# Designs tried in a protein design chat: VHH binders against Uracil phosphoribosyltransferase (upp). Part 30

Target 1, 214 residues: Uracil phosphoribosyltransferase (upp), of Aeropyrum pernix (q9yen3)
Amino acid sequence: MVAAVRVIGGETPLARYVLKVLRDRTTGFPEFRRYVRIAGSILAVYIAGELGWVEEEVETPLGAKAKELAPAGPVYLVGILGASLPMVEGFASMMPEARIALVAARRVEEPGRLKIEVYYSRLPRMFDGPAVVLDPMLATGKTVAEAVRLARDRGASKVVIGSIIASRQGVEYISSLYGDTPIYTLALDPELDENYFIVPGLGDAGDRALGVEP
Below, E stands for the ipSAE of ESMFold2; O stands for the ipSAE of OpenDDE; V2 stands for 0.75 times the mean of E and O plus 0.25 times the DockQ between their complexes.

## First folded at step 12 (VHH)

Design r4 (from q5 with R33Y Y100R; framework vhh_7pa5_2; at its last look DockQ between E and O 0.01; V2 from the best seeds 0.00; counts 0 for: pae O 8.0 > 2, placed apart)
Fold by ESMFold2, look of step 12:
Structure r4 (fold): chain B 214 residues (1-214), chain A 129 residues (1-129)
Amino acid sequence: as target 1 above (214 residues)
Amino acid sequence: QVQLVESGGGMVQPGGSLRLSCAASGFTFSSYYMSWVRRAPGKGPEWVSTISGSGGSTDYADSVKGRFTISRDNAKNTLYLQMNSLKPEDTALYYCARTRTWEVTYEGKTTEWEEYDYWGQGTQVTVSS
């Protein structure tokens, strides 16, 4: 089973323009943060098709009725604390009723393994609707996989992943665990370096978006 | 404008049954957890039961487990509480409340949070012979 990957950079030049700004080493943190937010909004447009919709009738100021669409139920965004914050806001700006859950993870050294520990989370008791896991960088896929697990364990029957840049390795890792979980990303890059950064990537998304170093 | 209107209260004998209803409007009903909260004479509010937005998850206070059943009909924007085997200590003003709930986990320790951001005016339930 291989996760379906949709590379938005191949579908709209706007995504390529956003990537140009984000990848450029000279982009300062205010502009970087702004374009992470824009990337989140682009992801919302593309991911909307995964989320389930019902028809609703509305009355216009003219007194006429029209049938439009509304989410079939709650939609949850799962943000990986740090660089995902502007991305989550950009996504939420397109779907204002979306609920926001948070996950913070850290790297734990184990011999021969890269282990991720979720040391903080703020989650609904039950994901009573689809969940969108948002992380600007799907590098090894370890943190995203844990967020997917947390959502599924709490009842999410549909999980979708959104990233700005995904690595081939990260996609393969997600596929090995959650082959039915679609991945939407602006770009798919071929490899990781020895520090698990995506190459060519964009550097450290958190440092570049937040203006501080952890 | 969020509105919650409870109904179905009344006087019953011990061992009797009542079904409470709460009509909801002004928000996407299926997107919210809902709770019943009661206030006995001279006492503060007591949580009774909570149901998830879809209705797939329910929870109850120990004092009512096995006797009360919370449910919802999202097509009718209505919350229900079926109360069976009523006892005099169930006498209270029963409120329907829109509920926000979440879990925070930090360093392996989980704390559950619950908040009621809107309530109705309540419906009186009196259990006496």
Scores: ipSAE 0.257, ipTM 0.692, lowest interface PAE 3.5, mean pLDDT 89
Fold by OpenDDE, look of step 12:
Structure r4 (fold): chain B 214 residues (1-214), chain A 129 residues (1-129)
Amino acid sequence: as target 1 above (214 residues)
Amino acid sequence: QVQLVESGGGMVQPGGSLRLSCAASGFTFSSYYMSWVRRAPGKGPEWVSTISGSGGSTDYADSVKGRFTISRDNAKNTLYLQMNSLKPEDTALYYCARTRTWEVTYEGKTTEWEEYDYWGQGTQVTVSS
């Protein structure tokens, strides 16, 4: 099946403004980091629709009853380090009770191969609810796919992907592996360059967000 | 729907050359690794070569290395295999296949697998005196 993709920038002017700031090469790392956080918050609003909710009654200060929603169970954020740090924070600010899992991975290019190396993970032994995989850049899709696999293998009831920018290639790759995994992104860009960077993209999200170039 | 159509096969003498083509449609061609796989009579499928989406990376089986060249034209949605110095043992039905290559290192361990999710009908290559 084909994964559902929602491009938020197509329907939310604020998302386009966030993208304007992030795509701008003149944006410094403090402001870049701030707007990555904002992007995470925006994604939380939309991705929340994929999560399980139950109706709960509350009593207001006036003594009246109101019915609203509460999470049906624990929600997990799976942040792919390190550019996702502010993104995860932004999402968590909208859902403070979300549990935060982390994966550190890097891509190693070899002839005929693109290898993903996971060199650190903080994951639950078993997920007791849905997992939201967060990575600012869904480029080839391989890193995100690995995070999805890890979450699924560990029992996540549902996996949803959130990115700031996704490439067409990345979306297709994820769709080919996990067609039942919805993808939410602020923008969908048409292509990758020879170095697997999204074009037009925003450059290296890690370098720009963290202010450190390894 | 995804379609792959091979062409260019034929009969050649040992030492001869052939150029295979694979016309792809129904998907974003440049987004996928592509491979050539061959199957000789009575034998299982044998991987021949793989090329990355951009064409920047290639890999070959030892049996064809130095003799075969894989390439692609993404503007034409076409995969190619240039086969030089052909040998009788190269006789097989040659398939182009959309490819997933997965290599993951996790905590010092490496997992690698290759999957072909779509295949063409194949083109016959016969090398004989």
Scores: ipSAE 0.017, ipTM 0.313, lowest interface PAE 8.0, mean pLDDT 89
ESMFold2 (binder alone), look of step 12: mean pLDDT 84; pTM 0.815

Design r5 (from q5 with T50Y; framework vhh_7pa5_2; at its last look DockQ between E and O 0.77; V2 from the best seeds 0.60)
Fold by OpenDDE, look of step 12:
Structure r5 (fold): chain B 214 residues (1-214), chain A 129 residues (1-129)
Amino acid sequence: as target 1 above (214 residues)
Amino acid sequence: QVQLVESGGGMVQPGGSLRLSCAASGFTFSSYRMSWVRRAPGKGPEWVSYISGSGGSTDYADSVKGRFTISRDNAKNTLYLQMNSLKPEDTALYYCARTYTWEVTYEGKTTEWEEYDYWGQGTQVTVSS
């Protein structure tokens, strides 16, 4: 099964503007954080369609009845630290009842291969609903894949990936492992460089979010 | 508005049985894990049992394992706790709670806990001769 990928920038001018700001090497870290947050919010609008909703009747101040939607159950955001923090916050601002889980991973250098090690996680013992894995950069896909694995292993009813920029390689990698996992991204970039950075990408999202100059 | 209302408590002799109920409203009951928690006089809250949203998974505190049975009727939005072979040490105020479970793992060390975002008012269980 091939993972469904939705490239939001292809259909949302605002997403392209967000990308413009984030891709711009002259954008400082305060503005970078702000627009990472905005990206998270945009992703929430689209990813919400993947989540379970139930019709709920409410009484308005006029005494009239209206039918709207409420979450069918718990929703979990799985933020991959640390550049995802503003992204998670942006998403959560759109779905305030979402529970926030966190994963921190590091690269372990091995001869001829890149290994990802999760050295910190705050996760539900068992997911009682869908999980949204959030990482600004879906580069190789290995880190995100690990988060997806953790969510799946812990019983997430559905896993959805949200990124600001995804690489073709990253998407292919995720698709090869978890074909039933939809990917939502603002942009799909064609390649990774020798250091596994997305090209053209936006540089190192972590460094930029932390105030390190590109 | 989320509401949880416990009932079924009372006074029983040691070895007796009680069946607690918790009526839930204001949320999709079947989507949430539910727990029973009790608080004995002078003690902190003690987790008793949980049941998954579907009812497919359950667990119990060691102190009640084999004696208590948690169940739910999602069609009735009701949580149950069958308590058999009651002991004086089971005397407590019993709460039903909407439950989230968490685990933190750092460098291979794991800590876990339950969070309860909604509680009922509780129902008193007294086991005394």
Scores: ipSAE 0.583, ipTM 0.857, lowest interface PAE 0.6, mean pLDDT 93
Fold by ESMFold2, look of step 12:
Structure r5 (fold): chain B 214 residues (1-214), chain A 129 residues (1-129)
Amino acid sequence: as target 1 above (214 residues)
Amino acid sequence: QVQLVESGGGMVQPGGSLRLSCAASGFTFSSYRMSWVRRAPGKGPEWVSYISGSGGSTDYADSVKGRFTISRDNAKNTLYLQMNSLKPEDTALYYCARTYTWEVTYEGKTTEWEEYDYWGQGTQVTVSS
């Protein structure tokens, strides 16, 4: 199976505008951080269709009834620590009751091989609802794949991935492991460089989003 | 508008029984894990028991294991706690709470933690002779 990929840049010009700001080398802090947050909110609009909903009636100030939707149960956001923080906040602003889980990973040096170590996590013991894994850059896909594995091992029957930019290589890697996991991204870029940065990409999303000079 | 309303407390003699109820509204009750938590006079909160959304998984604090039974009726949006063989140490204000269980792992070591995002007002249980 091949993971379904939805490229939001082809569906709304707002995503392309956000990408223009984020890709531009002259965009500084805090503008970069602000637009990472906006990207998270856009992702929430599109990813909402993958989540479970129930009909609920409400009474308006006019005393009339209206039927609307509410989440069917818990919704979990799984943030890949570093650059995902503003993105998670942007997503959560659209679904304030969502619970926030966290995964922190680091690169382990090994010639000719990229190895990722998850050294910290804060996860529900059981995912009693859908999990949305958020990482602004789906580069090699290794950290995201580990977050997906952690959610599935804890009972998540539905996992969805959201990113700002995904590489073709990262998408293929996820597909090789989790072909039933949808991927939503603002852009899909063709390549990774020798340091595993997405090309053309936007540089180091963590450094640019958190105010760390590269 | 999540609401949780406990009832069924009262004064009983040691060895007696009580059944607590918690009426839930404003959310899809069957989708959420629930807990009973108690607060004895002058003490902080103590977890008593939890139950999964479906009712298929439960657990109890050691101090109440074998004496208390948690249950739920999802058709009636109601959580229950059957308390048997009551002791003076069980005297407390009993709350029902909507619950998430978290695991924090750091460098291979895992610790569990409970989050309660909504609580009821509590119902008083007093065990005295």
Scores: ipSAE 0.516, ipTM 0.782, lowest interface PAE 1.9, mean pLDDT 90
ESMFold2 (binder alone), look of step 12: mean pLDDT 83; pTM 0.797

Design r6 (from q7 with T100E V103E; framework vhh_7mjh_2; at its last look DockQ between E and O 0.83; V2 from the best seeds 0.65)
Fold by ESMFold2, look of step 12:
Structure r6 (fold): chain B 214 residues (1-214), chain A 128 residues (1-128)
Amino acid sequence: as target 1 above (214 residues)
Amino acid sequence: EVQLVESGGGLVQPGGSLRLSCAASGFTFSSYRMSWVRQAPGKGLEWIGRITSGGSTDYNPSLKSLVTISRDNSKNTLYLQMNSLRAEDTATYYCARTYEWEETYEGKTTEWEEYDYWGQGTTVTVSS
């Protein structure tokens, strides 16, 4: 199967406004971090449609009954440390009972290949519900693919990916491995540079989110 | 609002049996793992066991021969059957909604359970 990609920047001008702030090289650390959080909240609104829901009846202060929706079961956010931290918080603020799992990876030097190693993880032993893998930058897709694998190996039958900016190469890589895994991103950019940064992108999301001046 | 309400506690003689119930509301009970935990007077919490959404159980090895956990998803109810009760089984018994976690760092693994909602407990006293 081919991964479905949903580009939120084409659906709401709010996503384009958030992108303007994040892409602008003059945006400073506090504002950059705040808008990464806002991007996470926007992703929650759009990704919610992939998560299971059940009708639930509530009683209003007027004593009347209304049918609304509640999550069908556990929901898990899988954050890729560290640039994802504000984004995970933004998403979680929209779904406060979501469980937060974490993955940290590093590059391992191998001749002729980019290899990554997950050196830290905090994961459910079993995913009893859908998993949302969150990484601000879906560049090569290598780290995200490993997080998807970990969730699927632990029983997640539904995995969704959320990013702020994805590259076409990263999307193709994920599709080659996990064609049934939807990708939601604010923007889809055409290229990676020789250092694997997304172009036009927004620079180094980790440095900008953690207080390094551009 | 998530609620868990235990019932069925009381005074029972040594050697007797008792079934505790936990009524769940405010969430989709059938989708969650559930645990029973107890606390004897003046002691810490002791894990009794856990049941998955599909009904698979795991028990504290020291209690395994004395207890059975079951669930009735159509009634949103979790059960703890206890047999051959002893004075040392005197405790407050709690049901809890459960997540199970694994943390791995540099190849070393630690596991634990998270309980995000608890009942108020029901007290079992085993006495002649």
Scores: ipSAE 0.667, ipTM 0.849, lowest interface PAE 1.1, mean pLDDT 91
Fold by OpenDDE, look of step 12:
Structure r6 (fold): chain B 214 residues (1-214), chain A 128 residues (1-128)
Amino acid sequence: as target 1 above (214 residues)
Amino acid sequence: EVQLVESGGGLVQPGGSLRLSCAASGFTFSSYRMSWVRQAPGKGLEWIGRITSGGSTDYNPSLKSLVTISRDNSKNTLYLQMNSLRAEDTATYYCARTYEWEETYEGKTTEWEEYDYWGQGTTVTVSS
């Protein structure tokens, strides 16, 4: 099964503008952080369609009844630290009732092997609803895949991935493991370089968003 | 608006049984984990047990033999069956919408339970 990929930048000029700012090498970390947040908000609009909703009646100030939607259950955001922080905030601003889970992972490079190590996690013991895995950069897909695995293993009813930029390779990798996991991204870039950076990408999202280089 | 309303409390004799109910409204009850907690006069909050949306239960080890938690999602109702009641079980009993967290750092794991909505409670008095 091939994962469904929605490239939002192809549909929304605002998303392309966000990408313009983020891709621009001259964009400083304050502005970069701001637009990562905006990206998160944009993703929330689209990813919301994947989440469960129930009709709810409300009484308006006029005393009239209206039918709208409420979340069917708890929604979880799974932020992959640290570049996802503003992204998670942006998403959460659109869905304030969302619960926020966190995963910190590092890449361990071995000869001929890229390993992902999760050294910190704040997760629900059991998910009582869908999980949205958020990572600005879906590069190799390995880090995101690990987060997806954790969510699935802990009973997430549905897992959806949100990224600012996804690589073709990353999408393929996710599809190979979790074909039923929709991917929402602002852009789909064609390749990774030898250092597993997305090209053209936006550089290191962590460095640029946080203003600190490891 | 999320509402939880406990009922079924009252006076019971030692050795007796009691069944508490919690009526839920304002949310999709079947999608949420629920817990029972109690507070005795002058004491802190004590966790009794919880039940997942799927019906899996976990109990306070000290109370496991005396309590059973169940739910009827079709009625949006949570239940607490208590048997062999003792004076020590005198307390206000609360139902609460529940979620659990697990934090792991460098192989060390901490688990805790949180509640976002509570009922007003129902009082159980065990006395001869």
Scores: ipSAE 0.521, ipTM 0.785, lowest interface PAE 0.6, mean pLDDT 93
ESMFold2 (binder alone), look of step 12: mean pLDDT 80; pTM 0.775

Design r7 (from q7 with R50E; framework vhh_7mjh_2; at its last look DockQ between E and O 0.01; V2 from the best seeds 0.00; counts 0 for: placed apart)
Fold by ESMFold2, look of step 12:
Structure r7 (fold): chain B 214 residues (1-214), chain A 128 residues (1-128)
Amino acid sequence: as target 1 above (214 residues)
Amino acid sequence: EVQLVESGGGLVQPGGSLRLSCAASGFTFSSYRMSWVRQAPGKGLEWIGEITSGGSTDYNPSLKSLVTISRDNSKNTLYLQMNSLRAEDTATYYCARTYTWEVTYEGKTTEWEEYDYWGQGTTVTVSS
């Protein structure tokens, strides 16, 4: 009973190549960060189909007219800091006029309990267009679900989730709570370990992308 | 592998008492909030109550006078004591492990709960 999950690794070998680099334990932080950015660009290509488009007429240098597509209105990216930073930039490079919103949360995990504090956010007063929530790792889904809630509470009628790796548990959680929210991910992994890391996963995306271990 | 196994069900006369047990394995039992839930034949799930790792309990108000939840963390066992049983208490009784999370945003905290593991249940029949 999983709503609309699209696993991009099954649709293009380029996604599988990106995953190979990101999963490899020997990949250093500059290359890891670069490929998180590339993953964000790939997600933009696939998620574009969920966004609104209108036809616009353009005139070519030959003086001929053609009908093409433009965004129907504002598009918002909602980045969950910090590992999403390169991912958001990669996505935005494909849609340069997208607006960037941010959510920063601290998570304290204990057996049977999770505490999430959203200590910083930069969100529009109202989302007057679709929102794309970006988090490299959709593990338990709790933090992503909060970002979805915040966007919906501020008027977003359409929310889409993009991740590099999602767990089956995290996808099931999102589907049970927001069954109309599509999830795009490069890979869907089968389980979480006792520390709620995705397995086989890629380790800690933040540590590996940013080169700073808090 | 997380397992929850209920026992102690059976046939009991109206007005009688019964104690159910739930044996837990595959996780650190003493760290988790635990719950009891029941399902009467042909009906939906009904929450009975919960107990925190520290032993504090909270009950469904309609059942509060009839039930007592306890736990023995040294034996990894959850208990449900039921007294003054009635025919309407006939049901399958389940123990469940509780996962909680809270979100604090702009100084406001909201708490959520879910049951991430369930037992297979034990059947209690109250009949004359």
Scores: ipSAE 0.439, ipTM 0.729, lowest interface PAE 1.4, mean pLDDT 90
Fold by OpenDDE, look of step 12:
Structure r7 (fold): chain B 214 residues (1-214), chain A 128 residues (1-128)
Amino acid sequence: as target 1 above (214 residues)
Amino acid sequence: EVQLVESGGGLVQPGGSLRLSCAASGFTFSSYRMSWVRQAPGKGLEWIGEITSGGSTDYNPSLKSLVTISRDNSKNTLYLQMNSLRAEDTATYYCARTYTWEVTYEGKTTEWEEYDYWGQGTTVTVSS
């Protein structure tokens, strides 16, 4: 099974503008954070379609009845620290009732392979609903895959990935492990460099978000 | 608006039984984990047990033999059956919408429950 990939920038001019700002090496960290947040909000609009909703009747101030939608249950955001922080906030602003889980992982370089180690996690013991894994950069896919694994192992009813930029390699990696996991990204970039950075990408999202100048 | 309303409390003799109810509204009850907790006079909050959306239960080991938690999703109602009640079971009983969290740092894990909504409680007094 091949994971479904939604490239939002291909259909949403605003997403392309967000990418323009984020990709621009001259964009400082305050603006970078702001637009990472906006990216999170955009992703929420699209990813919301993957989440469960139930029809709910409401009474308007006129005393009339209307039918709209409410979440079918709890929704979890799984933010991969630390560049995802504004992204998570952007997403959460669109779904304020979503619960926020966090994962911190580090890269451990070993001969012949890149290992991901999760050294911190704040997760529900058991997910009582879907999980949205948020990482601005889906590069190799290994970090995101680990978060997906954790969510799945803890009973998430559905896992969806949201990124600002995904690489072809990253998407393929996720697809190879979790083909039923939809990926939503603003852009799909063709390759990684020798340091596993997405090209053309936007550099190091973590560094840029934390205030390290490009 | 999320609401939880406990009922069924009252005076009961030692050795007696009591079933508490919790009526839920304002959210998709069937999708959420629910817990019972209690607070005795002058004491802290004590966890009784929980039930998942799917009906799986977990209990305080000290109370496991005396309590049963169940739910009727069609009625949006949570239940707490208590048997063989003792004086020490005198407390205000609360139902709560529950999230269970787990933090792991460098291999060390801590777990807790979070209650984002709970009712006003129903008081149970066990006395001869």
Scores: ipSAE 0.724, ipTM 0.884, lowest interface PAE 0.4, mean pLDDT 94
ESMFold2 (binder alone), look of step 12: mean pLDDT 83; pTM 0.788

## First folded at step 13 (VHH)

Design s1 (from r1 with T28K; framework vhh_7pa5_2; at its last look DockQ between E and O 0.84; V2 from the best seeds 0.67)
Fold by OpenDDE, look of step 13:
Structure s1 (fold): chain B 214 residues (1-214), chain A 129 residues (1-129)
Amino acid sequence: as target 1 above (214 residues)
Amino acid sequence: QVQLVESGGGMVQPGGSLRLSCAASGFKFSSYRMSWVRRAPGKGPEWVSTISGSGGSTDYADSVKGRFTISRDNAKNTLYLQMNSLKPEDTALYYCARTYEWEETYEGKTTEWEEYDYWGQGTQVTVSS
């Protein structure tokens, strides 16, 4: 099956404004971080629809009853280090009880292929709920795919991907491996360059957000 | 808001029994692993026992294995700890805590631990002759 992709920039001007700021090469790292965080928050709003909720009745200060929703269970954010840090924080601000897992991976270029090596992970031993994999840039999709695999292998009830910008290639790659994994992104960009950067993209999210190369 | 309220503590003689309860509210109780953790005077927190959300899986510290039984009633949103054959060294403030289990791996080296995001106020258990 083909993974469902939701391009949020097509749905709300706020997302497009966030993209404007992030894509702008003149945006400094403080502002970049800020808007990466905002992007995370926006993603949380949309991805929340993928998560489990239960109806819960509450009593208001007036003594009246109201029915609202509460999380059905634990929610995990899987942040791919390091550019995802502000993004994860933005998402977590919307769901404060979400647990934060971390994955660090490096690209190893071998003759004929790009290999992803996960050299660090902080994950639940077993996921007791859905996992939201967060990476600002879904470029080749290989790094994100590894995170998805890890979450799936550890029993995540559902895996959802959130990115600020996804490439067509990245989406296709994810789809080819995990067709049941929804992808939420602010923008879908058409291509990768020879260095696997999303074009037009926003450059190196790690460099721009953290001031260092990831 | 998440609330955990322990009860059932007290003073008992060595060899005696107590049953602790933890009333949970503010979250879907059955969806979360729960643990008992105790803190003895002058000591740090000590993990006692953990139970899965469904109750199908339990784990115990070696110090209490065979004597303590963790259980839960998800319909009542209550966690229990049956403590038998109590010893003076079991004297502690007992907490129930909502639990997550983590695994950290760095360059092939793995570390595991439990994390608790919510605690009760604790219930005092004193074992003394």
Scores: ipSAE 0.580, ipTM 0.844, lowest interface PAE 0.5, mean pLDDT 94
Fold by ESMFold2, look of step 13:
Formats: sequence, C-alpha cells, structure tokens
Structure s1 (fold): chain B 214 residues (1-214), chain A 129 residues (1-129)
Amino acid sequence: as target 1 above (214 residues)
Amino acid sequence: QVQLVESGGGMVQPGGSLRLSCAASGFKFSSYRMSWVRRAPGKGPEWVSTISGSGGSTDYADSVKGRFTISRDNAKNTLYLQMNSLKPEDTALYYCARTYEWEETYEGKTTEWEEYDYWGQGTQVTVSS
C-alpha cells in the first residue's frame, strides 16, 4: 500500500502564495519565520480531516442550540527541531489544546550511508490520540520516519505527516515503511542535491527561520 | 468548558474508608487519562494515582498501594477513588485532574513527569481521631 500524499499547492492558491514567499531567496528571516508559521496554520486546516472529532452541542446568544465539532481527544504535534518550531506554533494556533512534543536528530558520520541519531526527544509516554509529525522539509524522510516510529511505539494508532516541501525520494521512503501514514505537504519537489537539500526547495529552512547566514 | 467537580470527602477516623467521585463534563471523558492528586496542608501537590482513558491501566504512588483503588465509569463520565485503611498522613485536599504523561530523553538519559491541564477545586479528606 502507498501512503496517501496530498499536495496542498494544488488545492488552494494561498499555499502557492506562501510557497512563493518561502522559496524567494530575498525573503528575510523575520518574514520567512512568519510564513513558516502561516504554512503550519494552512496544514492544520487540511490535516484536521484526518483527526478525530465528536459532535458537541452549544447554546448561541439567541438561546438556540447548535451541534458543532470538538476534538475527540488529545492531539499531539511532534515537531522536528529546529525549523519546525514556527510551523508547530502555526498549527497549534488553529488547535490551541494540541500538546507539543519534540524530536531532535543529527547526522551520524558513516561512509556511504545517511545515518540519523535522535539525541533528544520530549514525547508522551503513551499517545492517547493522533500524532501529527511536522517537519518543514521532508527530504530523505529518515528523521520523519524515526519520529513516526517513536509515536507508533508509544501507542499512536494514527500518525499524519505535515511538511512545507517534500521530496519525491522522501515520500517514497516513508511509503516503503509506513504506507498507511498520510503525508500533507504544500509542495512536492522532484529531487535532492548531493547534500540532501530539496531542489528547487527553499534552501536551509532552519537557517532562514532562525536568522543564521553563512 | 472543561469542568471537573470532586465530591465525597469528609472526616473519618484512622482505619476508615471514603469513596471520592469526580464528575467530568465538557470533553470526551473516555479519551483522557485521569489522576488523583492531593495537597496536604502546607505541602505541594502529590500524585496519588492515574488511570488510562479506557480504565485498563492504573498506577499508584507507593504510599497508597494496596489501600486505594482508582476507577472510572465512562458511561457516567465519573472518576472514582476508593480509599481504605485511611491514615492521618492521607489528610489532604484531593483533586481529580486531566492528565498527560511525558518522557524526556537526552543522550540516553530519561526524565518522566505528569502534566495536568485541568483540575477541580478539590474535596477535603481529614483523617483524625
């Protein structure tokens, strides 16, 4: 089975506007950070359909009753440190009671292999609801795959991935491991360069969001 | 609009029993872990017991194991604490709390804690001759 991939850029022009700002090499770090946050909010609108909801009755100022929806239980956002932080905030602004978990990883030096080590995590001991793994750049997919594994090992029966830009390679890697895990991304780009950056991509999302310049 | 309302506290002599209740509303009760937390006079909060959303998993502080039983009735949106063999040290204000359990790992070293995002105003339990 192949993971369902939704490319939000094909569903709303707002996603393409956000991508224009983020891809533009001249966008400065305060504005870049702001639009990573906005991308997170857009993802929340689209990913909400994967989350559990229950009907809840409310009384309007007119004294009339209406049935609306509320989250069926806890929702967990799993952010990949560090460029994901504004994205997580943007997502959380749309679902304020979502709990925020964190994963940090680094590349381990091994010849001929991209090896990832998770050296820090802050996770629920048990996921009592769905997990949304958020990483602005789904490049090789290795860090995201490890975050998915951690959530599943801790009882998450539903995991959804959100990214701003995903590579074709990264999507295929996730599908090979977790074909039942939906991927939502604003854009799907065709390739990675020799340093595993997504092309055309947007450069280094972490550097651009945090104001770090070489 | 989450509401948690504790009841069932009172004054008992050592060795006595009480059953605390917590009525929950404003959320899907069966989806959330719940805890009892107590605060003795002049002390900070002390975790007592936690139960999973389904009721299938429970855990207790060492000081109450074998004497207290946490349970829930998801059809009635109610959390319970059966307290037997009460001791003066059990005197406290007892809260029910909606609970998240966390684990932080850094370079292989692990720390665990509880987060309570909602709790009631508590019900007083006093164990005294």
Scores: ipSAE 0.647, ipTM 0.844, lowest interface PAE 1.2, mean pLDDT 91
ESMFold2 (binder alone), look of step 13: mean pLDDT 81; pTM 0.788

